# VHH binders against o75319, part 179

Target 1, 181 residues: o75319
Amino acid sequence: GNHIPERWKDYLPVGQRMPGTRFIAFKVPLQKSFEKKLAPEECFSPLDLFNKIREQNEELGLIIDLTYTQRYYKPEDLPETVPYLKIFTVGHQVPDDETIFKFKHAVNGFLKENKDNDKLIGVHCTHGLNRTGYLICRYLIDVEGVRPDDAIELFNRCRGHCLERQNYIEDLQNGPIRKNW
Key: E = the ipSAE of ESMFold2; O = the ipSAE of OpenDDE; V2 = 0.75 times the mean of E and O plus 0.25 times the DockQ between their complexes.

## First folded at step 12 (VHH; framework vhh_4orz_3)

Design ic8 (at its last look DockQ between E and O 0.80; V2 from the best seeds 0.78)
Fold by ESMFold2, look of step 12:
Structure ic8 (fold): chain B 181 residues (1-181), chain A 120 residues (1-120)
Amino acid sequence: as target 1 above (181 residues)
Amino acid sequence: EVQLVESGGGLVQAGGSLRLFCAASGFTFDDYSMAWLRQAPGKRREWVALITSGGYTSYADSVKDRFTISRDNAKNTVSLQMNSLKPEDTAIYFCARYSDDDLGYPFDYWGQGTQVTVSS
């Protein structure tokens, strides 16, 4: 059924806004049906997400959901004023070029549409760490020209947890620049 | 109790086709993404195809355009059509439930598997 993802409780729900960017990363919020297996302080719902963003004096303008499943929450659980985009991203492997392109396209579209405000792009996978960190860093490296080690350090510091999967780290540090944007 | 039962494996000549079937029970099938994995002799188990509850599919590069995953939510089944088979496709094939876990193993249940052998 509604089993809590492995070690999901161990991760900070929401990171900090990444300075000089429009990104904020978080773990997947869980709909009400998961809360029966959680202590009150462990809960992190779609509503909790928005409250925590507001506590940072920030506002979401887009949520990009990288999970390869639809069981965690429904888009209907989000406020009507926040666009939601699902990009089904296979985990445990470096995302393919199509997935990277979709992510870059979504970010670039957001930046054009939101050039006159300071709203953030919220990005999550299941834990808000590996797939999320990879795609944010890939964008910063390929589109913004950030050095790989600087992108990774910025993500890790602002997420509050380090990227863990070595194949992602190796591809960011030593893999080709992807010119698909 | 979650159960996944594979069938349809066998011996086939290179260039041939097989269709694998998976019967699922013991869980709400429509809530979960599903996968086919394979394990060749002496190798670790690797995914070859994924399908979401809504029908979005992904494939490993080695099988793309030759294999097609499908599901029937009314019958709680997952299928894998395998065309243009190569000797390298020889493996035990497993039907699996996808958990989408970033940190742990992303498949939380799988069956006993069905053997596919592709002769030259």
Scores: ipSAE 0.705, ipTM 0.873, lowest interface PAE 1.3, mean pLDDT 92
Fold by OpenDDE, look of step 12:
Structure ic8 (fold): chain B 181 residues (1-181), chain A 120 residues (1-120)
Amino acid sequence: as target 1 above (181 residues)
Amino acid sequence: EVQLVESGGGLVQAGGSLRLFCAASGFTFDDYSMAWLRQAPGKRREWVALITSGGYTSYADSVKDRFTISRDNAKNTVSLQMNSLKPEDTAIYFCARYSDDDLGYPFDYWGQGTQVTVSS
């Protein structure tokens, strides 16, 4: 069957909008087949995601799924009105330049096409923490010129949890800026 | 019950080729990314190749351009074509189901493995 990721239950389902950005991070919503392994209050479905976003008086304009699997939920579980983008991103290791570029390109494309609204870019991996945090911070650092520590602090504060992987943090703080084209 | 059964290992000379196979059963194969792992003597187990249900692939730097992972969803099989083999490729190779668990071990099932030995 479908295994609940380790410590998945310990993380807030949805973070807060990152001030000054269109980003919001969340942990992976789980399709119905996972519910039998969860207490009712622990469940977090694609539907729950949208409900929680609405509770924050926000609206998702794009979902970027960074997981390297399709076992968590199906794109068809999402409203058709919200674009879904899959960027397969291997966990545990710093995303490669191609992945970084794909992410930046997607974000920039969204911002260009959504200048007339305030819809959010929802980003998630498994826990909505490490891969998610890295790529969001990488964007802020490389594209927006944000100081690495400021980007990390902002993400951590808004997500309600801190980036945990030292290799990600180290790359953000001391790694090279990745080209944006 | 999830089962992964590897085959195709053996002894090969450096520069040679092998093709490993994995037969999967006991789960919805199309829902999962699959992987090949290897463990050399005295070394930690490492992933060498990943493949999503749709065929997107990733490789460890050490095997990139030499190894090719593929899958047949109709047959519930995963394969690893290994070319230009080197002695350092010697290891037990495992077929594994990739769970994408970030905070835990990202592979939740694997087979008993198949021995690959590359001689100088």
Scores: ipSAE 0.849, ipTM 0.922, lowest interface PAE 0.6, mean pLDDT 96
ESMFold2 (binder alone), look of step 12: mean pLDDT 83; pTM 0.834

Design ic9 (at its last look DockQ between E and O 0.87; V2 from the best seeds 0.74)
Fold by OpenDDE, look of step 12:
Structure ic9 (fold): chain B 181 residues (1-181), chain A 120 residues (1-120)
Amino acid sequence: as target 1 above (181 residues)
Amino acid sequence: EVQLVESGGGLVQAGGSLRLFCAASGFTFSDYSMAWLRQAPGKRREWVALITSGGYTSYADSVKDRFTISRDNAKNTVSLQMNSLKPEDTAIYFCARYSDDDLSYPFDYWGQGTQVTVSS
């Protein structure tokens, strides 16, 4: 069957909107087949995601899924009105330039098309932390000119959990800026 | 019970080719990304290639443009075409199910492995 990711339960389902940005990070919602392995209060489905976003008086305009699997949920589990973008991102290693570019391009495209609203870009990986945090921070650093430590601090604070992967942190702090085109 | 059974390994000369196969059972194959891992003597196990259910692929830098991972969801099989083999490719090759667990080891099942030996 479907295995619950390790420590998935330990992470807040949904973070807070990152002030000054359109980003919100969350852990991966799990489809119904996972519910039998979870206590009711531990369940976090695609439906729950949207409910929690609404509770924050926010609205998702785009979901970027960074997981390298399709076992967690199906795009059809999401409302048709919310675009879903899959960027297959291998965990544990710093995303490659192509992945970074795909992410930046998606974000920029969304911002260009959504100037007339305040909808959020929801980003998640498995825990909504490492891959998610890296790419969001990478965008803020490379595109918005944010100081690396500020970007990391902002993400950590809003996600309610800190980036854990040292290679990601090191690359954000000391790595080169990646091309935006 | 999840089972992964590798085959196709053997001895080959440098520059040669091998094709590895993996037969999967005991789970919904099409739901999972699959991988090939390898472990050389005295080295840690490393991933070589990944493939999503939809056929998106990723490769370790050391094997890019030489190895090709593919899958057949109808047959529950994963394959690894290895071309231009080098002595440093010598290892036990494992078929693995990729779980995408970001905090722990991201492969939750793998087979017994198949030995690949590349001679100079």
Scores: ipSAE 0.735, ipTM 0.884, lowest interface PAE 0.7, mean pLDDT 95
Fold by ESMFold2, look of step 12:
Structure ic9 (fold): chain B 181 residues (1-181), chain A 120 residues (1-120)
Amino acid sequence: as target 1 above (181 residues)
Amino acid sequence: EVQLVESGGGLVQAGGSLRLFCAASGFTFSDYSMAWLRQAPGKRREWVALITSGGYTSYADSVKDRFTISRDNAKNTVSLQMNSLKPEDTAIYFCARYSDDDLSYPFDYWGQGTQVTVSS
């Protein structure tokens, strides 16, 4: 069956809004079929996600799902009023230029469409940490001109967990600025 | 018990083609992304192709435009069409289930593998 991702239980479900940005990061919500293997306090469903965002006095205007799988939940489990975008992102390697471009394009489109509100972009991979942190930081560095160490520190603090993959950290700190196209 | 059984390997001349097959059982196949991995002698195992349950595909740069991954959810099979084979494609090829885990090895089950040998 419905195997719970390794160490998924150890991560805070939802981070805090990253100040000065429109981003909030979270781990992948799990549909009801996974709950048979979870204690009640361990559950984090698509509904739980929206309840936790509301508890922070925030509202999601877009969810970007970076997982390379469709087994965790269905987009239909989300309110129809919240746009959902899947960007299949291969894990464990620095995302390729096409993936980075898709992410930047989606964020830029959201900011244009939502310039008159304060809704957030929710971003997740499986744990809401490595692929999520990399792409958020890559956007802040390349598009907003944020210094790499400042982007990483901001993400880590607001997610509540530090980026772990050394190849991602190394690329953010020492890699080239990626041009938009 | 998850079971993945590869077949279709063999000896082929450079420039030739092979098609690998993988039969899956013991899990809800249509729920999972699947992969082909390969391991050449003395080298680490590497993924070469990924496919989601809905048919989205990704390839390693070394095989892009030469290999095609496909799946048949009704038959619980995944296939790898390998064209324009090169000696450097020589390896044991494994069918694998992709877990999409960020932290641990992202392939949680694989088969015994099937040998592909590409001669000059």
Scores: ipSAE 0.660, ipTM 0.860, lowest interface PAE 1.6, mean pLDDT 92
ESMFold2 (binder alone), look of step 12: mean pLDDT 84; pTM 0.850

Design lc1 (at its last look DockQ between E and O 0.90; V2 from the best seeds 0.81)
Fold by ESMFold2, look of step 12:
Structure lc1 (fold): chain B 181 residues (1-181), chain A 120 residues (1-120)
Amino acid sequence: as target 1 above (181 residues)
Amino acid sequence: EVQLVESGGGLVQAGGSLRLFCAASGFTFSKYAMAWLRQAPGKRREWVALITSGGRTDYADSVKDRFTISRDNAKNTVSLQMNSLKPEDTAIYFCAARQFPYLNTEYDYWGQGTQVTVSS
């Protein structure tokens, strides 16, 4: 069905670009069929996403969708010029090494293909917070060598919401660096 | 005002050792990756060593196992210990900073350079 995800209304639709990076995080956009269940001010469609990105004077060059389902919107609802990648990521547990590798691989591929522009990688899960924040921070820690607390602070500030799941935070702070790439 | 000031360069015999220092001011040093680069006569500037904000290090193949980069966030310094020096290590050595070494294509800040000359 077209049920609004739990607590989805409680999160800012789109964060800010993380300075010095190519990342911007947002909650899952919802296709038009969901709008019957939303007040006008609560709507956040794929079109609304691109309007909000444009209002920030930015442009998306890739969307990485971390949701485990395809019910929220269809890739065909996105501009044909914006590549879309689904990485099925289970919630509630620290993403496994395969998922982390796929995310890092996607980022590295984007950087190679977009070295001559300033387009952003849009990353979302359902709320744009826990799975999204974990994978972005894992990239910053493992690949860029950023201190865990600095990565978390940057994500939280730019998303406009703090990471909530303690097992994710603990793994970022104290878990092993993943060097499987 | 951002400043990166290198020191410790000089003349050294082949096989000898030298330690370079870079003092940083005017930015949040602990959030930046630091690098050493060098430019030898007649050659393009090349990357030598990297230390990330979190302390992870990496080295060019030509200096691996001979050079060691380290940082002291309390003193805002980065250093390069250079052992088993060869005449080919003769160059001007630059300290440079960028926040994210793989996401950032250019360095934000550069030092003036310090000369290292290795004699046979």
Scores: ipSAE 0.683, ipTM 0.869, lowest interface PAE 1.1, mean pLDDT 93
Fold by OpenDDE, look of step 12:
Structure lc1 (fold): chain B 181 residues (1-181), chain A 120 residues (1-120)
Amino acid sequence: as target 1 above (181 residues)
Amino acid sequence: EVQLVESGGGLVQAGGSLRLFCAASGFTFSKYAMAWLRQAPGKRREWVALITSGGRTDYADSVKDRFTISRDNAKNTVSLQMNSLKPEDTAIYFCAARQFPYLNTEYDYWGQGTQVTVSS
């Protein structure tokens, strides 16, 4: 249905590029059918996403959708030139090793294929915060060898919101490194 | 101003040891991966060792188990302990910094290098 996700309005629609990376996080864009339930200034559609990215002088090269539903928008709502990857990720629990691996694999694949450009990897869940932040941070920690606190701080700063889920934070800070391949 | 200054190079006999140092300034050192690279005469520059901002280390196969990279964030220094040196290790050794060692292909900052010569 066209039910607006809880607390969706509370979050900035699009974060900033994480400096030194090609990651950008945003909340889930909502297809046109949701606009009836939103004030004009609250609307954030797939089109709005691309406009906002453009306003930052950036370009999306990949969208990774971590939501556990397909009701928010359709891949057809995106430009054909931007690949869309769905990784069904359950909310509120630490993503499993398979999910983490899928994410890492997608990122690495993108980087390998996009060496000649500076296009961004757009990552979102519902709010573009917890699941999104966890997986991005997990990548930085596991693949780039970044200190967990630094990864979290960088994500939070760029997203404009802080990771909220303690179990995610705890796993990032104290959990084991997951295999990269 | 960003600076990376290498030291500790010199002449050593085969089988000997050297410890290189790199002193960093002008950037948030603790957030950067640090690497050592080397360039021998007539050869391309090659990666030698890396230590991530989180402290994980990686080594080229040619130096694995002989060289050890370490960092001191309090002093903004990275070091390379080189043991069992071989004539093939003769090169100019460079210190370099990169915030994300695998995401990017280029280093953000470079030192001027220090000469290491290993005699037979």
Scores: ipSAE 0.876, ipTM 0.934, lowest interface PAE 0.5, mean pLDDT 96
ESMFold2 (binder alone), look of step 12: mean pLDDT 87; pTM 0.881

Design lc10 (at its last look DockQ between E and O 0.82; V2 from the best seeds 0.76)
Fold by OpenDDE, look of step 12:
Structure lc10 (fold): chain B 181 residues (1-181), chain A 120 residues (1-120)
Amino acid sequence: as target 1 above (181 residues)
Amino acid sequence: EVQLVESGGGLVQAGGSLRLFCAASGFTFSSYAMAWLRQAPGKRREWVALITSGGRTDYADSVKDRFTISRDNAKNTVSLQMNSLKPEDTAIYFCAARQFPYLNSEYDYWGQGTQVTVSS
């Protein structure tokens, strides 16, 4: 249904570009049907997403949706010029190797095809924090060889919220590197 | 002020060894990947070795198993141990820093370079 996700209102709609990367994280935008349950200032639609990105003088080149549902918005609500990728990702548990691989593959594909521009990879789950943060950090750690603490700090700072899930943090800091291919 | 200062270059005979050093200052060294690049006369600058902020190393095929890159975060230094040197290794060697070695196309900081000459 049109139930607002728990704690959804508590998070900033859109973070900031992670300097040196093409990543930007945001919470899930909600389609118009959800607006009836929100105050005007709480509304965050797909259109609002793009407006906020533009306000940052950025442009989205890809949206990776990590939510485990399709009820929040439709790909048709997005501009045709921005590809949409759904990676169903279960919440609260560390993403499995397949999910991690899918994410990495998507990111690498985007980077390969978008070498001539500076468009961003928009990543979101429900809150755009835990699943989103984990996968972005996992990428930076595994692919870019970044120190885990640096990756986490960078994400937290740019998202405006800190990763909350201890299992995610622990896996990033002490877990094994996942295969990139 | 950001500085990268290379040292350790010089003249060496083929089959010999050199160790290059790069001293960094003015930025958070431990958060950056460090790389060595080289430019021979009349040739394009080429990547030689990389060590990520996390300590992962990578090498060009031409130097693999002969060169070793390492870093000391306590001293803000990166080094390049060069063994079994060949005349083809003759070049100016540059130290460079980049936060994300694969996402970014450009290095953030460069040294002035140090000359390495390998005689036959």
Scores: ipSAE 0.745, ipTM 0.888, lowest interface PAE 0.6, mean pLDDT 95
Fold by ESMFold2, look of step 12:
Structure lc10 (fold): chain B 181 residues (1-181), chain A 120 residues (1-120)
Amino acid sequence: as target 1 above (181 residues)
Amino acid sequence: EVQLVESGGGLVQAGGSLRLFCAASGFTFSSYAMAWLRQAPGKRREWVALITSGGRTDYADSVKDRFTISRDNAKNTVSLQMNSLKPEDTAIYFCAARQFPYLNSEYDYWGQGTQVTVSS
């Protein structure tokens, strides 16, 4: 149904661009049918997402949706000019190698196709925090060779919330490099 | 003001060794990937070696197993140990910095270069 996701109201809607990268993270936007359960100040629709990005003088060039459901909004609710990609990502567990590969492949494809602009990759799960933060940090660690703690710090600061799931944090800090890109 | 200052270049006989140094200042060195590039007489500048902010290294095929890049974040330095030098290694060697090697297609900072000349 149209039930507001647990704790969704507790998170800032949209973070800030991660400096030097093409990433921006946000919580899942909610289509109009959810707004009956929200105060005006709490609403965060697909339109609100794009307005907030524009207010930062940024532009989205791809949305990567990491949720495992399609109930929050439909791709048709997005401007037709912005590509949309769903990467089903199971919560509560470290994403598997297939999921990590799909994310890296999407990022690499975006960079290739968007060499001549400065558009951003918007990444979200339900809260725009744990799964989102894990995959962005995994990319920075595995592909860009960033130290795990530096990747995590950058994500946390720009999202405005710290990664919460300890198994994700431990895997980023102590787990093996994934060479699937 | 950002500065990258190379040193250690010079004249060496084929088969010899040199160690180049790059001293960095004016930016958060530990968050940057560092690279060495070189430009031989009459040729385009080419990439030689990379060390990421996390310490992972990569090399051009032409120098693999002969050159070693390393960094010291406490001293804000990058070095390039060059062994088994060949006349083909003769070039001006540049130190360069960018934060993310694959996300950033251009380098943010460049040194002025140091000449390496390998005689037969």
Scores: ipSAE 0.738, ipTM 0.880, lowest interface PAE 0.9, mean pLDDT 93
ESMFold2 (binder alone), look of step 12: mean pLDDT 87; pTM 0.879

Design lc11 (at its last look DockQ between E and O 0.01; V2 from the best seeds 0.00; counts 0 for: pae E 13.0 > 2, placed apart)
Fold by OpenDDE, look of step 12:
Formats: C-alpha cells, structure tokens, sequence
Structure lc11 (fold): chain B 181 residues (1-181), chain A 120 residues (1-120)
C-alpha cells in the first residue's frame, strides 16, 4: 500500500557525509504515488534524494536499501548509473551475521572498485536511522577498528538523529566483533 | 598544543629488545589511531605498526611477530615493544596519530622521533 511509514515525517530526509568515510544515510524516499498523502514540503522522492545530495556537492555511487519491503520506490526510479543493492533487513532486531556480511561485502566491493573517485555509499532503511546506523557502525567497528562510541557518535551527528534502539546500541558497544569474511 | 613525544630509543645488540614510548597531549587520544613509522639513513620513511582507536593492531611484514604495539588511553601513551632486533631495524622511529586510519593520507600529528641503533 501507499501508507506513509509511521514517524517517517519526523526524520531529516538526508544526513551529511560521515567525515573520513564514504557513507551517507537518509530516510527512505517515496515514489510519486505517496505524494498525494503528503504536503509539498514533506515530499521526498528518489529525485529529491539526488537533488539534496547534489546540494551537498556530493555524488552517490551506490544505494544500499535495508528496508524489508519494496513498496516505497522502484529501482527504476533511480539513475541507471547508480547501482542499487537490496539487503532485506528485519526491523527492531539486531541484524544477523549474514546480513552484516552482505553489507560489509557490498561496501568493500564498492570501495575496491571506486578508488578513483569520491562517490558516496548511500544507505537507508525506513527512517535511515536504526538499521542503517547499526550496519554502518558495525562496519566501522569491525572492519576499521573504530571505538564503538566514536562510531555511534559520528553516525548520530551526521545523520542528525541518534540511534534509538537500545539493543542495537548495546550490541555495538558490547557485542562481539563479527567475522569480516 | 598537540604534542607527541617519543622515548626509549638507544643502542642495542642484535637479538636484543627495546621498548619505545610515545606520550600524547593536546588532542582526544582515545579517538585516534596511533602508529609507529621509521626512517633509516638514505631510505624512505616506512610504516611499522598501527593500533586503531578500537585496539586493533597491524604490522609491517618485516616486523611481524617481533614487534608489538599497544596503547594506554588512561595515560595517553602508545608503546612499541621491539624484540629480536636486527641491524636492519636501525632507524629513527616516529610516533604518529591519525583520526581515520582507512584514509590513505598523511597522519594528523607527528613526533620528533627517537633513534634506534642495532649493532651487529
């Protein structure tokens, strides 16, 4: 259906690039069919996403979609030049090892193939916060060896919203490092 | 003012051990990766070891299993335990700090270096 996700309007559409990384987080863009249920200023479409990224003088090189549905927008709504990767990620639960691995693999693959540019990895779930923040932080912690608190702080600051799920935060702070390969 | 001050260098015989220290001040030490680099006479500066803010360690192949890097966030220090030293390890050893270790750029802060000499 075309119902607006709960609390979707409460979150900033697009965060800022995380300094020193290629990550940028945003809430899920909604296809045109949702616009009739939104005020003009509330609309955030795939086109709006790219416009906002451009306004930051950045360019997306990959979109990782962590939502557990396909109802929000179609990959066809994105430019053909920007790869789209779907990783079905269940909400509210700490992502399993397979999900974490898929995410890490995608990020590492992108970085390997995009050494000659500065294009960003756009990551989103529904709100672009909890699932998104967890996986980005998990990557920084596990792959780059960043302190959990530093990773979380960096994400929160750049997203403009703080991770909300205590189980995610606790796992990041105190959970085991997941195998990278 | 940011400062990195190395200590512990000196003259040792081959097969001997040294422990280098680096005392940091003027920045949030616990949020930075710390590294040791060295420069031998007539050679380029080379990376030796790194420890991330999260405590992960990495070593150059030439020093693996002989050197150990560690950090003490409470004291704002990073150390390099050097065992089984070889004449080839003779160099000035520098302490350096980097906020984002995954970036292939220059380090944010540098020490002045400490001389390590290994005799045959």
Amino acid sequence: as target 1 above (181 residues)
Amino acid sequence: EVQLVESGGGLVQAGGSLRLFCAASGFTFSSYAMAWLRQAPGKRREWVALITSGGRTDYADSVKDRFTISRDNAKNTVSLQMNSLKPEDTAIYFCAARQFPWLNTEYDYWGQGTQVTVSS
Scores: ipSAE 0.591, ipTM 0.828, lowest interface PAE 0.8, mean pLDDT 94
Fold by ESMFold2, look of step 12:
Structure lc11 (fold): chain B 181 residues (1-181), chain A 120 residues (1-120)
Amino acid sequence: as target 1 above (181 residues)
Amino acid sequence: EVQLVESGGGLVQAGGSLRLFCAASGFTFSSYAMAWLRQAPGKRREWVALITSGGRTDYADSVKDRFTISRDNAKNTVSLQMNSLKPEDTAIYFCAARQFPWLNTEYDYWGQGTQVTVSS
């Protein structure tokens, strides 16, 4: 339903652009129907997302939604010209190879299409932290060759919150490099 | 009410040239990747060329260096310049559009096609 996701209020709405990358992470925006349960300062709508990105002097060129549900907002609530991609990502376990491949494919396609601009890829799950951080770091490690600890430190700093799930952290640090196909 | 309307097809001798046009309406043309595909008699439809919303191009190996795709966002048109035509290029040529070329194998919109016939 319209229930505010657990601990959602505890997280900063939008992080900072990750330097040297095209990524910015944020928690899931909530459509108007959720606002009845929120104080004004707690609201974070799709419109608020775009205003906060603009305040950072940035522009979104793609939103990747990693949530396993469609109840939080409708893609129709986004500006018509901003592409939107849903990748259903199961929580609490390391994403499977199909999910990782879809994410890599989407990012690589975006970078090719947008090589002559500086638009960002916005990535979110429910809290914009664990699934989001895992897939961004997995991309940086596997595709860009970033060392695992450096990817994690960059994500944590720019998101403003640290990755929490030990199994994700262990897989990034010690797990196999995934094929880029 | 989306429309893609191809034109410029016809009969041409081998070694000749044709320029195809596709006029688009009913959608935000500048946000879409545009493509040309073709279907020869008795064969499956095959991809020929793509131009992204940002203007990057890609071509099937069989037409590289002979065909050039271009777009005009002000006129909502995409064109295909076809040079050094061969009998194997004989086909119905279709204009197609999709917004996310890296995500989907299917196109969102299709034209009705224009016939190109290359004779010996």
Scores: ipSAE 0.000, ipTM 0.182, lowest interface PAE 13.0, mean pLDDT 87
ESMFold2 (binder alone), look of step 12: mean pLDDT 87; pTM 0.873

